VH-VL binders against Large ribosomal subunit protein uL10m (mRpL10). Designs and how they scored, part 65

Target 1, 224 residues: Large ribosomal subunit protein uL10m (mRpL10), of Drosophila melanogaster (Fruit fly) (q9vpl3)
Amino acid sequence: RGKINIQRPKAPHYERARVVAVTQPKYPELPKAKSCFKTRAERTQQQQENPYNEIIAREVRNWLDHSRLVAFFHLSSITADDIFRVRVQLHKQNLHLKSYGSKIIEQAVKNTRYEAIVPLFHSNHCIVFSPDPEKTAALLRIVRRVPQMVLLGGIVEETMLSRNQLVAYAQMPGLHAVQAQLVQTLSQAPGHLIQQLQAHQNSFVQVLDVHAKNQMNEETPKST
Key: E = the ipSAE of ESMFold2; O = the ipSAE of OpenDDE; V2 = 0.75 times the mean of E and O plus 0.25 times the DockQ between their complexes.

## First folded at step 3 (VH-VL)

Design q30 (framework fv_anetumab; at its last look DockQ between E and O 0.18; V2 from the best seeds 0.00; counts 0 for: pae E 11.0 > 2, placed apart)
Fold by OpenDDE, look of step 4:
Structure q30 (fold): chain C 224 residues (1-224), chain A 120 residues (1-120), chain B 111 residues (1-111)
Amino acid sequence: as target 1 above (224 residues)
Amino acid sequence: QVELVQSGAEVKKPGESLKISCKGSGYSFTDYWIGWVRQAPGKGLEWMGIIYPGDSDTRYSPSFQGQVTISADKSISTAYLQWSSLKASDTAMYYCARTEYYDWSGFDYWGQGTLVTVSS
Amino acid sequence: DIALTQPASVSGSPGQSITISCTGTSSDVGGYNYVSWYQQHPGKAPKLMIYDVSNRPSGVSNRFSGSKSGNTASLTISGLQAEDEADYYCSSYDSSSTPYVFGGGTKLTVL
């Protein structure tokens, strides 16, 4: 009985090979975790005039209207897993990462003050929304660690900002910090003024004293 | 100033339960993750787990999953590490540490450590 | 599980530059720039010295610098001082199992 070479099994007879090939269970490819971020191609194909587009457009408008911070990003070859991780980090900071098709965005911003953002959505993009403009710094810190996310610009307090302007904004001290500094400065102003006023008075008194002393010395007759 | 203050040293017997604490101050406690790190005597650092006090999202190292419980009370800016049943092998210094981001930030502030000694 | 390998010990004379390496076993260390370095003096808590491979936290001396090439991250200490004698740990993001993994640590002796 010939030693069955387990390491190099003889190719099965042609007929058996055919049967095996046909009877091999085609295991459905595990649905690749559909990235919540569909590729541009996938988005374009789905953008058929779906009555749902209006609903989604309305959602986008709602986000825009209620967000004090909006940031636009280009996505470059980012995986679903990476997006998820970023999303979690952003969410912890009350930053909401969303992705919409270009047509939806166009529909959403049509005849609005945000119409200028439409050109930003010609490729794979995402938007981050937040009700808190103070989270801009946090947003940028997170995104800096994600090379696949490229900041394009944003809206802060209803003002459109370029990438550079947004970065600059993030570097500014928070409003509260600025206010605190202002209050501190204002609180010190009266004290400083008082000191200055007192200093002049004191100086004047000193000058008068010196003058008085000099006059007394001149009136003392040199006793010869 | 950002500070993490841990509870004092503990001496326990095998089988006893223990809960140690880490109190944060000088920052928004709910906006940062708190991690726990074990260091056995003369050994290196071991990541145990992490919690986000803002929503109590807790994640464990596989090595410590089911072995310890990490919790937080945001009302008093305190994170906890607890054992239901201590082992001699749990003898170590335990550090809490703050990190801004769960998956890519370093731990920027550390507690002073809590020495746990488990001896029969 | 990603394992980070560090030399057990390194030594240098005052004023010299030394480098501590941290080598990952997986391509993950090469794929991510999430490497941190910690300094630990005896009986003290670790201190973050470098994050994201090369970034230095506020208050950390500019004598400390970080770099990465391939699967190896490096901590360089220039102008070595007596106070630099400590244990140094690298850490990295682990995408496969744990969010964080530490190296075995390196004891730095200043001669």
Scores: ipSAE 0.307, ipTM 0.672, lowest interface PAE 2.1, mean pLDDT 84
Fold by ESMFold2-Fast, scan of step 3:
Structure q30 (fold): chain C 224 residues (1-224), chain A 120 residues (1-120), chain B 111 residues (1-111)
Amino acid sequence: as target 1 above (224 residues)
Amino acid sequence: QVELVQSGAEVKKPGESLKISCKGSGYSFTDYWIGWVRQAPGKGLEWMGIIYPGDSDTRYSPSFQGQVTISADKSISTAYLQWSSLKASDTAMYYCARTEYYDWSGFDYWGQGTLVTVSS
Amino acid sequence: DIALTQPASVSGSPGQSITISCTGTSSDVGGYNYVSWYQQHPGKAPKLMIYDVSNRPSGVSNRFSGSKSGNTASLTISGLQAEDEADYYCSSYDSSSTPYVFGGGTKLTVL
């Protein structure tokens, strides 16, 4: 936040400023030309309708539609070799790490139930897809070892979950526990959950601290 | 109960071929990597390479690439370490060990070891 | 393979605390939190004592603890007991050459 840069001037001072401004060149620009230039909004719409972007957006929609597990991450600076190492470990567990531009993500989820995820992709990001929600525990074990990847939240069985809810879900060994978690999630206002996901993105340092503490406090063996 | 059982001790002459085995039980064999670690007499541990039995993805230490072949048969939950032509310098204890990630999770379960002696 | 640097031997008396160091570079110990420690008794296979710098597997005594500062990881054994007499090896992820590297090993003698 900032202090107001311009205050409303007193009428005499305002009139004086106006008179001084009028002494500058009177016709520096022509009236708005019809159809000579596209507005920013028109250019944005044209870019959204780009055939190449629509093809990639369709790919993203297919991943979302056919994945029962989708996890969203903030991605800090990471080497190509390090991310390749992570991709290999994830792929062994049928977990598919993808990166798409924010505009393509927005185009893919526009007018869908998942449109609310768009704010998560305003900075560097990546997304992990899997047809198998039982792999959430394996995903979190792998990502715990990659401090550059910070979990923001995800979608399990078409239901949006916060970071903490995904962590809790990963610790559930059975289908009945999963259903109980999803029922609790469904009882909450979707707008409130979305705000929590956005807050995780803004509270990046706190998420990293929790991540580090989770690694330090891992003493009991966990199996899937 | 997780267990890795290795084949018995071998005594060979230089130039002979050899294949030793490591059988896993008590867990999903295709969900973990199997690594091979060498320990020469009176020396420390030396990482040789690793295999993911689910797709036979294999990675070698530069020191052992071309020297040995690592393989696995997921139908019988067994990993293998093979030499086409043994050298006297291959005399060592060979351990197989299980890990969740090929480069950083540590080896949580180890086989009992296979002693290989190569002498003329 | 480039080995991580450990002292060849350390010794202590029952009930004491001892520390074993493991020194590498910024491409292995210093750059990552993927340090493991193994205990090996004569004629036996190694046993994982610590992973990811400071985590203990189930069944490992809380007398064993791990830490890291800069390029040096440390294994500390408190309340030293006769059965702790063994060889100890550190290991780390290595981004520069091999994906996995062991230390040279340290012989712990309990007098």
Scores: ipSAE 0.343, ipTM 0.653, lowest interface PAE 3.0, mean pLDDT 79
Fold by ESMFold2, look of step 4:
Structure q30 (fold): chain C 224 residues (1-224), chain A 120 residues (1-120), chain B 111 residues (1-111)
Amino acid sequence: as target 1 above (224 residues)
Amino acid sequence: QVELVQSGAEVKKPGESLKISCKGSGYSFTDYWIGWVRQAPGKGLEWMGIIYPGDSDTRYSPSFQGQVTISADKSISTAYLQWSSLKASDTAMYYCARTEYYDWSGFDYWGQGTLVTVSS
Amino acid sequence: DIALTQPASVSGSPGQSITISCTGTSSDVGGYNYVSWYQQHPGKAPKLMIYDVSNRPSGVSNRFSGSKSGNTASLTISGLQAEDEADYYCSSYDSSSTPYVFGGGTKLTVL
């Protein structure tokens, strides 16, 4: 079962975020494992030379397996103070901001339905994990004012959602069961395309009905 | 309906203390920031500071840090702007305004303003 | 040092389009999408016309539009009307010192 993994990632992640919030203004003692936002060149080199890539990939896999909300962002240049403020606000909502190298992400999602997310991590990025899918609205409110974090999409209840689908999901009030069904509907049937198909189907049925009536006038009427 | 109602106009002498209020209604008071903006007669708008009543996170413009105190009483949905010793240069219109949590760019609702006149 | 620069005044005739500029730096207008515009008639509180560079609040006419290029934000008023005569202020998030800064204001005169 995955229960042990939930306790391990959540506990260390929370403790690291609390340490950063408390010590960063007074004690610049951030260990590498607690905050790993580096330049692109440094990140690429570190990932290639890191002897514990599989351990880190397992951490990412555990977060993916035990988070009901995952959001992916492109991250442009941002000051340490600004990202720290965002991390603190996210943490208050049980939202956990992380960043990993693209090779580590690829290893973590290999042979899973999430392999499609790998292209999102070719550029500088960050990921937000949470066990609480109802926190999607809070997440979007917090990052809306952080232009350096650009939403790319996410995963809600193990369903991949585009940026627009995730925003739409966040706007819906309601029960968790209803929200889960709506997520499936949004992911399976793009709204505008479905409306177009339904309109065309109705038109086609009408044409067939006219044809059938014309043919029946030439032969026999319907019984009873 | 969202409304911010400020206390009435004040006429004071230099050296007196003053506390003006801004009462929010029609929304969840603790879920929005309340900011204070000064406008001296015939002059532009100056941002003074902002408070999040939900946790009392308070931030001041450097020009006003130590010159005023911003506070809130969430039990009565009211924010305050306070001077311990008024100066003649404090003569101005003072507005309160609200914005969403973690929102830095838009004050969507404003109070009617409180005119403070400080003269001998 | 942290101030947004606006022209002191602009004028236009009814029916014309006018643009009010708001110039900052990379620490505010250029670096972030937290630019807002306010309209203030004499004796009245300011009214939010544009937020987040280009978004209109509910109830604001689509004659008002906002944009940004580099360190300069712009408010454009199309189909100028007499009631548009007012003072206009821009504002922005600013990462260098204070989280919020106003422009000096622009008096719009409708001729």
Scores: ipSAE 0.007, ipTM 0.437, lowest interface PAE 11.0, mean pLDDT 75
ESMFold2 (binder alone), look of step 4: mean pLDDT 91; pTM 0.934

Design q31 (framework fv_anetumab)
Fold by ESMFold2-Fast, scan of step 3:
Structure q31 (fold): chain C 224 residues (1-224), chain A 121 residues (1-121), chain B 111 residues (1-111)
Amino acid sequence: as target 1 above (224 residues)
Amino acid sequence: QVELVQSGAEVKKPGESLKISCKGSGYSFTDYWIGWVRQAPGKGLEWMGIIYPGDSDTRYSPSFQGQVTISADKSISTAYLQWSSLKASDTAMYYCARLDYYDSSGWFDYWGQGTLVTVSS
Amino acid sequence: DIALTQPASVSGSPGQSITISCTGTSSDVGGYNYVSWYQQHPGKAPKLMIYDVSNRPSGVSNRFSGSKSGNTASLTISGLQAEDEADYYCSSYDSSSTPYVFGGGTKLTVL
C-alpha cells in the first residue's frame, strides 16, 4: 500500500484518464459549473452532506490522533513527479505527506483542540504526519531542498508550535523525557501561538524571498 | 556536534579478510545514509557505495559490487566496510561520510578521518 | 571512463580569481542541479565547499561560488589565499546506473 500510494511515479490512472479523455466526449459536465447558480449557503450545505468528505475527514482525525509530529506547509506550484520524489524521501523517514482540501480539514478539526489550525489552510497546503517526534530534524532537512514547501508550524506531542519553535525543537539533542519538557517550555501562551502562525502565513512571501535570496538566517517577530 | 570516527590503520597480506568501521555520533544515525569513498595512493576520490542504517538498504558503485560488503549496526551507530579476500590493489585510504538527503540529490556533509589499508607481501 | 572531466591543475597568485571546470553529460551535470564541490588538503579528509551547484554550507567563505552552464559546472574562488591551495573535486548525480560520480580532481597551486 505504501509503495502503491506513496511510490507512484506516474500513476496508472494518469494513462487511464488520458485514454478515457480521448475516447469520451470532450466536455463532460463539471459539477462546479452547476454550483454557479447556487447561493453560498446552498453550496456549503451540499458539501457538508457529502459522505465522501466525512470519510476523508475521519482519515484526517485519525492521522492527527495517532501522530506525535504534525507539520503544516504552504505548497506552491509543484509537478506530480517532484512531489512524488519528496513523498518517497519522506516515507523512508516514516514521514507521511498528505494533502486535503480546506473544507475537509475544517470538518475534521471542528470542535476539537486543533480547530485553531483552520486559517493555515486558506491557500494551497500540505501536511506531514509521523508517529515519531524525533523525525522533526529529518523532516526539515528534506524540506529545505523543496522551495515550494514553506513551513508554517506544527504540533509536537499534542502541543502547537510556531515555525520558529518547531525549528528550535529540531535543533535540540535529547531523550524523549527532555524533548517532552522542551515542548512544554516552547509552547507557552497558546493564544499568542495562533496569532504567530497566522502572522507567519501572511508573511510567507517574505520568508520565501529570504529563502530564495539566502540573505538572512533569522527573522524572529519582535511581538513574541 | 556531528562526528564520524573511523577504525585505525590496517596492514594486511593478500587473501586476508578485513572489516573496518565508522562510528557516527552527535546525530540520529538511522536518519542519514553513510557512504564509503576510496582514494588510492596519489589518485582521486571514487565512491564505493552507500547504506541507509534504518533498513540496511545498500547501493553499490558498479565497480565495487561484489568486491566489498557494506553493513551497519544501528544499535551502536556503526557502519562497516568488509572484504572477504584482500588484494594488493585494495591498498588505499578509505573514507566514510554522512550523506544528507538522498533520492537523486545528496552531498557528503561530514567526513571521517580516513582509514589507511595497506595490503602487501 | 565515465568520470567527470576536470583540468589536472590550475594556478593563481594571491588576490586573483580562478575558475575550475567540471564537465559531464546530460545524464549527470547537464541534466540535474545536483553538483557538489569538495576541498582536500594534503593528508586530510575532504571538506564540502558547495552543494546543489551554488549553495554554500555554514562556515565556507563567500569567496567560493558555484555555477553551471549546460554540461559544465564551475567553481570560482575569488581573492585567492595561500590556504586555498588544495585538491578540488566535483561530484554529481549520475542517472546511468551509478547514483554518484566524482571528477578526476584539480590541483590548485597558489603562488
Scores: ipSAE 0.021, ipTM 0.544, lowest interface PAE 6.5, mean pLDDT 77

Design q32 (framework fv_anetumab)
Fold by ESMFold2-Fast, scan of step 3:
Structure q32 (fold): chain C 224 residues (1-224), chain A 120 residues (1-120), chain B 111 residues (1-111)
Amino acid sequence: as target 1 above (224 residues)
Amino acid sequence: QVELVQSGAEVKKPGESLKISCKGSGYSFTDYWIGWVRQAPGKGLEWMGIIYPGDSDTRYSPSFQGQVTISADKSISTAYLQWSSLKASDTAMYYCARHYYDWSTEFDYWGQGTLVTVSS
Amino acid sequence: DIALTQPASVSGSPGQSITISCTGTSSDVGGYNYVSWYQQHPGKAPKLMIYDVSNRPSGVSNRFSGSKSGNTASLTISGLQAEDEADYYCSSYDSSSTPYVFGGGTKLTVL
């Protein structure tokens, strides 16, 4: 027996068919392969193959290939106005101050004779280029007055030189032949140079930090 | 031996034109700025302007912009300071001095000075 | 013209140390380490005595020293001598509207 209010259920296939027809969305199908997430390695490779970065990397290679003087600097915080004045003064001596991202520099010098300079660019940096190696003295004189720029080393006549070697080169007056001989005598162990430049950078950063702290402490008025 | 040699003393009347000179020797003239500094009788030093002879880049103190013209001839290592029309208030000693950095007031060598007297 | 503030005169005796102040703002003396000091004897061109706050050019006596604290630079002359009697001018780089500014000058009298 059965209760009066018990109804027979509606056919299940009828209700299901109606619900499916009403709620089913219409979307164009995209290939499922296009929905795959890229790996970290693939993302890194895409960043390295950025067309803009390659164009700038070619610019860096052109500067390196056409410059007989290249100097590398650590760059501390400096205002746009101050760096502009430095750039103008350098330009008057045919010295060209350039700043490039570390990734662009690595890309530019990879698989070249300049690859050894990459460790110099892990922090804030800038590079000065010139076709005229006799302008090394002018370069060092100009940057001597810019405490935010700390010389790390450079390349003169395709020879890598430490800071001290660049200073010695800059102080040599006379004929080009005499300067070339000096470069040859100073550059005896290129493999050792990178270690020396890294140590120099760390030493100079520490000296500058101590000096900056001492100046800040001396200039701070005594609290009442 | 670095030397800056200025032209001799001048006595002029108001309204006359004048051009004084500063000749550099013993250094690369085109590698240094030449600045002009004025000193009125019994008064202090006033910076007037600077010029880079290598490219003739010239910068003036706001007080002297339009009042004087600074120029240089790199072929004879000489810088110039010029007035189109002198005034009695232009009576002063005028010094030229060289400096290397355009952001610094390090004038390491000075000319002997040119006395300009403007009177009727 | 707006000039850096120096005392009009200072005096000292032979062998004494004296200090001349040069006060500006954060846009000149306070903002940069580009302060120079000049010595001028009557009838002569100025002579550079100090640059970059505390550096001496070759040929300048070590009796002359420079320092800076905040917006004030100072020139100190130790072991004062009669020939130090002169006018002294400070100068600084100015970032605000003029590239350079001089102080009004200080007359040093050696008593």
Scores: ipSAE 0.314, ipTM 0.643, lowest interface PAE 3.4, mean pLDDT 80

Design q33 (framework fv_anetumab)
Fold by ESMFold2-Fast, scan of step 3:
Structure q33 (fold): chain C 224 residues (1-224), chain A 119 residues (1-119), chain B 111 residues (1-111)
Amino acid sequence: as target 1 above (224 residues)
Amino acid sequence: QVELVQSGAEVKKPGESLKISCKGSGYSFTDYWIGWVRQAPGKGLEWMGIIYPGDSDTRYSPSFQGQVTISADKSISTAYLQWSSLKASDTAMYYCARLEWYGSYEDYWGQGTLVTVSS
Amino acid sequence: DIALTQPASVSGSPGQSITISCTGTSSDVGGYNYVSWYQQHPGKAPKLMIYDVSNRPSGVSNRFSGSKSGNTASLTISGLQAEDEADYYCSSYDSSSTPYVFGGGTKLTVL
């Protein structure tokens, strides 16, 4: 870590304190800069800040660093028993389903190469981690039976992939898949892939909106 | 084609041990659960337990916990159901069946093994 | 544990429609969309007819359909045929005591 400053200096002798008080200028009501004065709300927030969140954020960062496959899902309402069954089946394939709050994810990826994924987690979500990218096909087979989980995209071998690219990757064998992803990384900027991931998330929202409107139209048909 | 082939009928006396088998073929044996279902003569279907051959994770229904042992041998794609000491009440048809998920439906069934315990 | 409740028998004539009910609780049929139906002919292994409430496996006639309302699931057979005469069992995921539970079974007679 960087340099640490010592806090709690000893109080000066009375004579010295008197001289310092007389010779130093005082600015009673004008703050030097906005960062020099913390509001009561900001200080209260710091005192209430949960250190447990930092521990979980480090856990998330560790999962990202040690996983060669990371898949992002939108998660609709699901019972505890259903998600337990999904976790058991995924774990049999060395796939680890995790759910973290969006604030914790933001904290975990802040100032890292993964910071761009934060917008994907502004709604209900879950993440699947694995050290084995060849398990992508198994993941998709399992999730196909879980309509509450909608694939948004992922990261394979440190390369961000859209939903369609991840599906295509699952169908490619061994070394050929690795070579294809290397070419993808060399030919496209990561920002373009993030835009594609966000577009898929937005498309899902649009599909839900259209479905809701269709249901309303079906419920109240016009008589002729 | 996916197939589950069970061992042949058995006739035993109370107190004897027995081990019956269920061989899977036409699929990746270690990627699916195998369940065991019992059907006493003239009675309905009764779930006994399941095993995941890939890691031998085994789960029993409360009614059969401690009464039977379920195991699997990955090298020959075979699951087993065994009793250390048979009772007359164990007389039944025993089916094995494949499940993709814990607690899901049975998509393929074995032909059944009839076990008769008498005298 | 306690089996799901099915009628012991139902009967119908060729060409008619019949419905078999399967009643459970909120911890099985009522709580999940994981209801399956099996057909068993005498001396044969059960055959999956319906899974996840209303889905048919490949090879199963579209005359068979499934539905669920509250704690009761139903199997409906339309255009009843002689070969439909069999025992029918429902099954559901059970969160409380077993990974799943079977119904008591229903004997369908085609007259």
Scores: ipSAE 0.263, ipTM 0.600, lowest interface PAE 3.4, mean pLDDT 79

